# Designs tried in a protein design chat: VH-VL binders against q0aze0. Part 53

Target 1, 268 residues: q0aze0
Amino acid sequence: MKIILVNNRFKENTEKKAQEIAGQLSALNVEVIIDNGLDEPYAGTVDFIMVLGGDGTMLRAARRYGQRAIPVLGVNMGTVGFLSNIEINELAEYLPLILREEYSLEARMMLEVAVFQQQSLLTRVFCLNELLLRSNSPRMLSFALEISGQKLEPYRGDGLIVSTTTGSTAYSLSAGGPIADPQLDAFIVTPVASHIINKRPLVVSPEREISLHLLEEREAIIGIDGQIKMDFGAENRVLIKRAPHPLLMVNLKAKPFFTSIDRSLQRQ

## First folded at step 19 (VH-VL)

Design NN16
Fold by OpenDDE, fold request of step 21:
Structure NN16 (fold): chain C 268 residues (1-268), chain A 122 residues (1-122), chain B 113 residues (1-113)
Amino acid sequence: as target 1 above (268 residues)
Amino acid sequence: QVQLVQSGAEVKKPGASVKVSCKGSGYTFTGYWMYWVRQAPGQGLEWIGVINPDSGGTKYNQKFKDRATMTVDKSISTAYMELSRLRSDDTAVYYCARGREFETYLGYFDLWGQGTLVTVSS
Amino acid sequence: DIVMTQSPDSLAVSLGERATINCKSSQSVLYDYDNKNYLTWYQQKPGQPPKLLIYWASYRESGVPDRFSGSGSGTDFTLTISSLQAEDVAVYHCQQYYSTPLTFGQGTKLEIK
């Protein structure tokens, strides 16, 4: 068996824990690769991915490995989030199940985000939560939203979020988007501070495609999963589709989504 | 060994073009953004542009938009930067550099080529 | 364009003493979405390409001695060498990657006094 341990390059505690776990797994004749995000993703074949940290680390792991159909387990290290399944102190208990591959998988839809520069593909990114289009100044943006070839009325506001159902509890929630069951596949399109009164979020079929571009000669930014930043100008376009492969999240421990989100909301 | 190896020094006349090559080895060439940066004698560094070796997508400094052309040959892990309509003030050491950030071109550089001196003189 | 300005242009420091180089950006390079400063420092020795020292304003690249540190946020950043060594003689460059075009400071030449 071969396992990748994904940790956060900016968290020394996760690095130390990764080394410890690697030692333990090695003692069990498991081959281990540690990925702290500083180098390119491991290209070899692996059987399992453990993500050590919080939601941010999971998002990065999803972007790096989500298209490879590898089981991904979130192991929380003392943070509050929705993407971890077990706690670090529980790992020893569940390790035998992992090694015997006795666990359930939950498929989570990811976004395929294609960024174009003057009609040419600049880059393609797969992400678990959302894409954000936002103004980089106090001035609101004017931008076009197109869904499956249907051109909507121009948007005016601070920005727009296109999120997966998984991402519904992230920035989309803060912007007033609906909470979605992660077992559903759908796009959630949430306006950010629109000048239009009562501008409502859209729930869009995963079979559709979403396109964004600016209607003015000014600069904006796009953000992905709250971690990736790009410039976005009049010469750019974004095409969002459902990723061809979902993230396979490991479910070792029952963690009811609606109970968790209810608890989280009460703490705010 | 992870490294970038650039082509040799060039001497050109004003109005001519120069094409500098940069070969990557020891890593997945298409997995990293490739940047071009130049440095005039005794001066600071200046960003020319960036290319995604996987998609071939490019983004240029507007200063060089009409004169610089970045390309890649994935089969030999080589990036190219061509600068046309050369002027005397284009005299500089030209560097290729690998980006650390994978999902975006807004990044910093963790690996540099050895540099290519391009001299433009009449 | 974001203009990066280093100070001083040149600096002479005695061996074992602290060296401080400043870098100012014409606008903030702090991104509120990820709370990161898009600022990096390079070391360049004569006849060599730049070498990565500090990224995200305060994180040392692997292999960089502990005497090097980066600090600051927003528009004001500082590279500090706590105890100057002979091998630290070089030109130091700051670079922002907050937005394109990517821009560098003019460089600071550090010499031994």
Scores: ipSAE 0.928, ipTM 0.955, lowest interface PAE 0.5, mean pLDDT 95
Fold by ESMFold2, fold request of step 21:
Formats: sequence, structure tokens, C-alpha cells
Structure NN16 (fold): chain C 268 residues (1-268), chain A 122 residues (1-122), chain B 113 residues (1-113)
Amino acid sequence: as target 1 above (268 residues)
Amino acid sequence: QVQLVQSGAEVKKPGASVKVSCKGSGYTFTGYWMYWVRQAPGQGLEWIGVINPDSGGTKYNQKFKDRATMTVDKSISTAYMELSRLRSDDTAVYYCARGREFETYLGYFDLWGQGTLVTVSS
Amino acid sequence: DIVMTQSPDSLAVSLGERATINCKSSQSVLYDYDNKNYLTWYQQKPGQPPKLLIYWASYRESGVPDRFSGSGSGTDFTLTISSLQAEDVAVYHCQQYYSTPLTFGQGTKLEIK
């Protein structure tokens, strides 16, 4: 069995723990690849991905590996979040089940984000939580939102968030969007400081295609999962659709979303 | 093992064009942004632009957008930068570089080519 | 455009002594969403391309000696060499990657006194 251990290079405790766990797994004849975020994603065949850390480390793992249909287990190392399944002190208890593949999978929708420079594709990036469009100056943005060819009335404000249901508890929530059941597939479109009274959050079918572009020259940025940043100007547009594959999250321990939500939000 | 190897030095007349090549090896060429940076004699570094080798998409420093053209040939893991309508102040060492941050072009460079001296003289 | 200004333009420091190079950006390169400073330092020896030393303002690249450190936040950044060695003679550049165009400081030439 071959697995990837994902940790955060910038958090010393996760790097030390990853080495420790790799040693334990090697003693059980498991081949281990450590991904601390600095090197290319491992391209070879693997059976399982273990993420050591909080929601931020899971977001990076999702972007690197989520389209490969590999089971991903979140192992919490301190901070209670929404994306871990077991605690680090429980790993030894659950390790036999992991090795025997005795677990279920929960699919989490991801976004595919295509960024254009003028008429040409600049890049595609995957996203587990959200894309943020926001102003990078004191002035408000005027921008257009199109949903599957349907042009909405222009937006005016600080920006817009397009999130998954998984991302509904992240920046979308702070901007006034609803908490969504992560088992639902949907886009959640949340305005940021809109000056147009009738621009409320929208919940949109995952089959739709969402397009954004500026209506006048302004300096803006796009952010992805709060970790990836790009410039965004009048020459850019972005297209957002459901990613080809969901993130396959491993479920070893029951973790009821609704009974844990207040605790998880208070710790973010 | 992981390296960027550039084409050799060029001497050009004002008004001509130059095309510098940069071959990447030992890594997934299309997985990283490729940058072009120049350094005039005795001066600092100046960013020319960036290309996504997978999509071919480009972003240029405004100073160069009318004269610089970046392309890639994925089949041979090679990037190119062509600078047209050369002037004497284009005399510089031209570098290709790879970005560490592969999901965005807002990044820093962990791998540099050896540099290509382009001399523009009448 | 974010202008990067280094100081001094050159300095001479005795072997074994501390060298300090400053870099100032015309606007903050701290991104509030990830709380990271989008700044890096390079070392460039004669006839060579730049070599990465420090990224995200304060993280040392693998293989870079412990005597090199980066500090600062927002608009003001410092590269420190705690005990200068002969092989540290080079030009040092800072670079911001907060926004395009990506820009560099003008460079600081470090020499042994």
C-alpha cells in the first residue's frame, strides 16, 4: 500500500509528526510519500492520502490531489475545523481500518476556475472552498455576473464570493451567506459590501457556469481558498464551474455536521 | 538534474529581433509558470513577463507588451522569448526562471537559467 | 507598480561581523487573507544568475546557511547575515510578488572590508 502524507512545511509540529508517522507506516510495510507543499505533487499511483493539520492543509491537498479520485483523510492536530475526521491521538486506533480499507467516502464538490487574460486562457485552478473577487483599491468595483448565459443586473460593491457548500462556513459566511449542508452540491454566490439593495446571496445549481468580469477599469484581485492570489483587471474574466471530480473524504469516525457547527465556528 | 538551459549569446543591430530559448529538464515542464527577467549591465533585475506552459497564456510587464512575445513548445519542454525592434538600451542578460508557486503567477523563482547575453550595437 | 528600494546601495563589512540590508516597498506586500508577506531575497554572484535565499520574507531556502535570515513585515524588510564569510560577497536583491509587474530592488553590493 502506498500513501501520501500531506503536511504544512511552515508548521514545524506537522513536519516532525509526519516523519514519525511515516516511520510507523514503513514498519507496517506501507510505502510513504511525504508532501510538505514545496515539491511537485506526487504523480504516481497511490491508494490513500492522509492530511496532517487543519482546514488550510486540507485545502492545499484538495487542490493538489482532489481530481485524482483518491481517498483523503483529514487528521486534526489541534484546531477544530470542518474538514478533519479524526484527531491525531486517535490515529493508532483507526490505522488498522485504514490499512484494511474499512471506511466510507463522502464526496465534496469542488470548483474549476478558469482565468482569462483578454480572450486567452491564462490558467485553470481547482478550489474546495471559494473564489473571491474583491477591490484592491479604495474604490468600489462595478462588475458583471453571468449565470449560464443569463446576464444579471450589474453589481457594485467591494466584490463577490462564489463558494461550494463546503466553503459556506468560510469567507462566504462572514460576508453574509448561508451555512449550507456540505452534502448538497451547489454554488453559493455572496456579494461583498454590495451597494445595490436587491443583490442577495444566491444558491445556484452545480450544473451552471458562472462568469465574472469588470465593467470599468479598477484594480481588483481574485483569491482562491484564501491561499492563491491573482491580479484581476478589466482585461480579465473568470469562468467557474463544477470540477470534474469531487474531493473524496474518508469517514472513519462519525462527525455530525450540525451538532458540531457552533463549536467549529467559534474556533475559527 | 532539474535545470533550465538557455540559448547562447546574441549580437544584434538596432531594429532587429532576438529570440531566446529556455529548455527545462528534470521536472514537469507544464506544471510551473515560466518567467523572463533581464538585467542590463550594472543594473538591477527587470521582469518581462510570465507564461503558463500548459495553456500558453501570458502576462506581460506593460513596458514590454508591444515588443515581447513569449511562447512554449511543450513537446520539447522549451520556452521562448522574442524581443522585437531592439534598441541599444535592450543590451542585457536575459534569464528564464521557474516559479515555485505553481497555482499563480504571483511568485518567486527557485530555478534560473544561466542567462543569455544580448548585445545591441550598431 | 510597487517600487522596491534597497539600502544601502553598497556596504563593506569585516569578516565575522553582521551585515544588514534593507528593502522598502512603496505599498504593503502583506496579504491580509493569508497573512503572508509577498517578498523574497536573492543572492547573485558575478557571472551567475540570482539564487533564492529567503521567501515569504522570513523562510530560509533549503541549503542556505543559518547565518542568513529575513525579517520585517508590510513595507519594511531586512536581510541579515549574522557572521559574514568570504563567499557571501555578492549583490543581494529583494523582490515583491504581491502584484504584477513583479519588481525588484536595485540591488545591494556586499563587500569584505
Scores: ipSAE 0.846, ipTM 0.915, lowest interface PAE 0.7, mean pLDDT 91
Fold by ESMFold2, fold request of step 21:
Structure NN16 (fold): chain C 268 residues (1-268), chain A 122 residues (1-122), chain B 113 residues (1-113)
Amino acid sequence: as target 1 above (268 residues)
Amino acid sequence: QVQLVQSGAEVKKPGASVKVSCKGSGYTFTGYWMYWVRQAPGQGLEWIGVINPDSGGTKYNQKFKDRATMTVDKSISTAYMELSRLRSDDTAVYYCARGREFETYLGYFDLWGQGTLVTVSS
Amino acid sequence: DIVMTQSPDSLAVSLGERATINCKSSQSVLYDYDNKNYLTWYQQKPGQPPKLLIYWASYRESGVPDRFSGSGSGTDFTLTISSLQAEDVAVYHCQQYYSTPLTFGQGTKLEIK
């Protein structure tokens, strides 16, 4: 069995722990590839991915590996979040189940984000939580949203969030979007400080395509999962679709979403 | 060994064009943004633009957008930058560089080519 | 465009002493969503390309000696060499990557006094 062990090199605790766990797994004849975020993603065949850290480390793992249909386990290193399944001190207890592949999988929708410069594709990025369009100046944006060819009335405000249901508890929530059951596949479209009162959050079928562009020359930013930043101007357009594959999250320990909401949002 | 190797020095007359090549080896060429930066003698560094070797998509510094053309040939892991209508103030060392950040062009460079001196005179 | 201004333009420091180079951006390079400063320092020796020293304002690249450190936030940044060695004679550049065009400071030439 070959696994990828994902950590954050800039958190000494996670780097040291990753080396310890790699040693333990190697002693059990498990081949381990460490991904600390500095090198390119591992391209070879892998059976399992273990993420050591909080939601931020899981977001990077999802963007790097989520399209490969590989089971991904979140292992919490002390900060409570929405994407970890077990605690680090429980790993030894659950390791036999991992090695025997005795666990269930929960699919989490991802976004595919295509960014265009003029009419040409600049890049594609995958996203677990959300795409944020935001003003990069004190002035408001005027921008257009199109959903599967349907042009909505123009937006005016600080920006817009397009999130997955997994992302509904992230920046979308702070902007007034609903908490969504992560077992649902949907886009949640949440205006940021809209000056148009009738622009309420929208819940949109995952089969739709969402397009965004500016209607006036303004400095804007797009953000992906709160971690990837790009310029966005009048020459740009972004197209958002459901990604071809969901993230396959490993479930070893019961972690009921609804009974945990208050605790997860309060404790971080 | 991870490296970027550029084409050799060139001497050009005003009005000509120059095309500098940059071959990447030891890493996944299409997985990283490729940047072009120049440095005039005794002066600082100036960003020319960036290309995504996977998509071919480009962004240019506005100063160069009408004279610079960046391309890639993925089959030989090579990037190119062509600068046209050369002037004497285009005399500089031209560098290619690889970005550490994979998912965005807003990044910094962990790998640089050796530089290509382009001299424009007479 | 974000203008990067380094000071001083040139600096002479005795071996074993502290060298300090400043870099100021015309606007903040701190991104509030990731709380990171989009600022990098390079070292450049004559006839060579720049070499990465510090990224995200304060993180040392692998293989860079511990005497190099970066600090600052927002618009004001500092590169510090705690005990200057002869091999540290170079030009030092800061670079912002908060927005395009990517821009560099004019460079600071460091010499042995």
Scores: ipSAE 0.852, ipTM 0.917, lowest interface PAE 0.7, mean pLDDT 91

Design NN39
Fold by ESMFold2, fold request of step 21:
Structure NN39 (fold): chain C 268 residues (1-268), chain A 122 residues (1-122), chain B 113 residues (1-113)
Amino acid sequence: as target 1 above (268 residues)
Amino acid sequence: QVQLVQSGAEVKKPGASVKVSCKGSGYTFTGYWMHWVRQAPGQGLEWIGVINPDSGGTKYNQKFKDRATMTVDKSISTAYMELSRLRSDDTAVYYCARGREYETYLGYFDLWGQGTLVTVSS
Amino acid sequence: DIVMTQSPDSLAVSLGERATINCKSSQSVLYDYDNKNYLTWYQQKPGQPPKLLIYWASYRESGVPDRFSGSGSGTDFTLTISSLQAEDVAVYHCQQYYSTPLTFGQGTKLEIK
């Protein structure tokens, strides 16, 4: 069995624990690859991914490996979040089940984000939480939103968030979007500081295609999962679809989403 | 070994074009953004642009937009930068550089080619 | 375009002494959503390409001696060499990657006094 351990190089407690766990797994004849975020994603075949850390580390793992249909387990290292399943002090208890593959999987929708420069594809990025479009100047943006070819009335404001249901508790929530049950598949489209009353958050079928472009020359930024930044200008368009594969999250321990909301958000 | 190897020095006359090559080896060529940066003799570094080797998509410094063309040949892990309508102030060492940040072109460079001197003189 | 201004243009420092190089950006390169400064330092020796020293303003690249450190935030950044060695004679560049075009400081030439 071959496992990737994902940690965050900039948080020493996860790096130390990853080395310790790698040693324990190697003693059980498990091949271990450590991904601390600094080097390119491991390209070889693996059976399981273990993420040591908080939601931010899980977001990077999802972007790197989420389209490969590999089970991903979130292991909480002390910061309460929405994407971990077990605590680090419980890992020894659950390790036998992991090695015997005795667990269930929860599918979490991901976004596929295609960024265009003029008419040409610049890049594609996958996303677990959200794409953020926002102004990079004191001036408000004027931008167009299209949903499956349907052109909505122009937006005017600081920007827009397109999130998954998993991302509903991240920046979308801060901008006034609803908390969504992560078992639902949907886009949540949340305006940021809109000056237009009729621009309320939208909940949209995951089968739709969402596109964004500026209607006036302005300096803007797109942000992906709060971790990836790109310039966005009048020459750009972004196209958002449901990613071909969901993130497959390992479920070893019942995790009460609704009863944990307040505590998880309190630490955000 | 992870490296970028560039084509050799070139001497050109004003009005000509030059095409510099950059071969990447020891890493996943299509997984990283490839940048081009130049340095005139005794001067600082100047960013020309970036190409996504997977999509072929490009972004250019506005200064070079109408004269620079970046391309890739994925089958041989090679990037190219062509600069047309050369002038004497285009005399510089031209570098290819790999962006460390995997998912975005907004990044810093952990791997540089050895540089290609392009001299433009009549 | 974000203009990067280094100071001084050149300096001479005695072996074993502290060298300090400053870099100032015309606008903030701190992105509040990830709380990171999009600022990097390079060392360039004659006839060679630049070599990465410091990224995200303060993180040392693997293999770079621990006498090199970076600090600062927003618009003001500093590269410090705590005890100058002979092999540190080079030109040092800062670079922002907050937005395109990516831009560099003009360079600071470091010499032994």
Scores: ipSAE 0.837, ipTM 0.909, lowest interface PAE 0.8, mean pLDDT 91
Fold by OpenDDE, fold request of step 21:
Structure NN39 (fold): chain C 268 residues (1-268), chain A 122 residues (1-122), chain B 113 residues (1-113)
Amino acid sequence: as target 1 above (268 residues)
Amino acid sequence: QVQLVQSGAEVKKPGASVKVSCKGSGYTFTGYWMHWVRQAPGQGLEWIGVINPDSGGTKYNQKFKDRATMTVDKSISTAYMELSRLRSDDTAVYYCARGREYETYLGYFDLWGQGTLVTVSS
Amino acid sequence: DIVMTQSPDSLAVSLGERATINCKSSQSVLYDYDNKNYLTWYQQKPGQPPKLLIYWASYRESGVPDRFSGSGSGTDFTLTISSLQAEDVAVYHCQQYYSTPLTFGQGTKLEIK
């Protein structure tokens, strides 16, 4: 068996723990690759991915490995989040199940984000949570939103979020988007401070495509999963689709999603 | 070994074009954005542009958008930067540099070529 | 374009003493979405390409001695060498990667006094 341990290079405690776990796994004749984000993703075949840390680390792991149909387990290390399944102190207990591949999988839809420069593809990114388009100034943006060829009325506001159902509890939530069951596949299109009061978020079929571009010569910013930043200007277009493969999240223990959300909301 | 190796020094006349090559090795060439940066003698660094070796997508400094052309040959892990209509003030060491950030061109550079001196003189 | 301005242009410091180089950006390079400062520092010795020292304003690249540190946020950043060594003689550059075009400071030449 070969396992990737994904940790956060900026969190020393996760690095130490990754090394410790790697040693333990090696003692069990498991081959281990540690990915702390400093190097390129491991290109070889692996059987399992453990994410050590919080939601941010999971998001990075998803972007790096999510398209490879590898089981991904979130192991929380003392952070608050929604993407971890077990706690670090529980790993020893569940390790035998992992090694025997006795676990269930939950497929989570990912976004395919294509960014164009003029008429050429600049880059394509897969992400688990969301794309954020936002003005780079205090002034509102004017941009076009198109869904499956249907051109909506010009949008005026600070920005727009296109999120997966998984991402519905991330920035989309803060912007007033609906809370979506992660077991559903859908786009959540959430306005960010629209000039139209109470502009409603859209729940869009994963079979549709979403296109964004500016209607004026302004500078904006694209953000992805709170970790990737790109410029977005008049010469750019964004095309958002459902990723061809979902992230396969490992479910070792029950984690009531709606209970967690309720607790989170009580803290606000 | 992870490295970028650039082509040799060039001497050009004003109005001519120069094409500098940069070969990557020791890493997945298509996985990292390739930037081009130049440095005039005794001066600071100036960013020319960036290319996605996988998609071929480019983004240029507006200052060079009509003169610089970046391309890649993925089959040999090589990036190219061509600068046309050369002027004396284009005399500089030209560097290719790998962007550390995997998913965006907005990044810092963790790997540099050795540099290519381009001299423009009448 | 974001203009990066370093200060001083040249600095002479005695061996073992602290060296401080400042870098100011014409606008903030802090991205509130990820709460990161898009600022990096390089060291460049004669005849060599720049070498990465600090990224995200305060994180030290692997292999870089502990005496190097980066600090600051928003528009004001500082590179500090706590105890200058002979091998630290070089030109230092700050660079923003908040938006294109990516821009550099004019460089600071650090010498031994």
Scores: ipSAE 0.922, ipTM 0.952, lowest interface PAE 0.5, mean pLDDT 95
Fold by ESMFold2, fold request of step 21:
Structure NN39 (fold): chain C 268 residues (1-268), chain A 122 residues (1-122), chain B 113 residues (1-113)
Amino acid sequence: as target 1 above (268 residues)
Amino acid sequence: QVQLVQSGAEVKKPGASVKVSCKGSGYTFTGYWMHWVRQAPGQGLEWIGVINPDSGGTKYNQKFKDRATMTVDKSISTAYMELSRLRSDDTAVYYCARGREYETYLGYFDLWGQGTLVTVSS
Amino acid sequence: DIVMTQSPDSLAVSLGERATINCKSSQSVLYDYDNKNYLTWYQQKPGQPPKLLIYWASYRESGVPDRFSGSGSGTDFTLTISSLQAEDVAVYHCQQYYSTPLTFGQGTKLEIK
């Protein structure tokens, strides 16, 4: 059995724990690849991914490995968020189940984000929580939103968030979007400081394509999962659709979403 | 061995073009953004632009937008930068550099080519 | 364009003493959503390409000696060499990657006094 152990080198405790756990797994004849976020994703075949850390580390693991249809387990090492399943001190208890593949999987929709420069593809990235479009200056943006060829009335404000249901408890929530059941597949489109009062958050079918572009020359930024930043200007468009594969999250321990909402949000 | 190897030095006359090559090896060539940076003798570093080797998509420093052309040949893991309508002040060492942040072109460079001296004189 | 200004242009420091190089950006390079400073330091020796020293303002690249450290936030950044060695004679550049075009400071030449 081969496992990727994802950690965050910017948090010293996660690096130390990753080495300790790798040693434990190696003693059980499990081959371990450590991914601390510095180098390119491991390209070889693996059976399981274990993420040591909080929601941020899981976001990186999802972007790197989510399209490979590999089980991903979130192991909390500190502040409880929405994406961990077990605590680090419970890992020894659950290791036998992991090795025997005795767990269930929960699918979480991901976004596919295509960024265009002058009508040609610049890059394509995947996203677990959200794409943010926002102004890169004190000035408001004027921008167009199109949903499957349907052009909405122009937006004016600080920006827009396009999130998954998993991302509904992240930046979308702070901007006034609804909390959504992460078992649903949907886009949540949330305006950021809209000047236009009738621009409300939208919940959109995952079968739609969402397109964004600026209507005036302005300096803007797109952000992905709060971790990846790109410039966005009048020469750019972004196209968002459901990614080909969901993230396959491992469930070893029952973790009811609705009864834990307040606790998880307060601890973030 | 992870490496960027550039083509050799060139001497050009004003008005000509130059095309510098940069071959990447020991890593996934299409997985990282490839940047071009130049340094005139005794001067600082100047960013020319970036190419996504997977898509071929480019972004240019406005200063070079109408004279620089970046391309890739994925089959041989090689990036190219062509600078046209050369002037004497284009005399510089031209570097290719790999961006560490593979998901975005907004990044810093952990791997540099050895540099290609381009001399423009009449 | 974000202008990067280094000070001083050149610096002479005795062996074993502290060297300090400053870099100032014309705009903040701190991104509020990831709370990171998009600022990097390079070392460049004669006839060589730049070598990565510090990324995200304060993180040391693998293989860089402990005497090198980076600090600062927003618009003001500092590269510190705690105990200068003979091999540290070089030109040092800061670079922002907050927005394109990516820009560098003019460089600081470090010499042994």
Scores: ipSAE 0.838, ipTM 0.908, lowest interface PAE 0.7, mean pLDDT 91

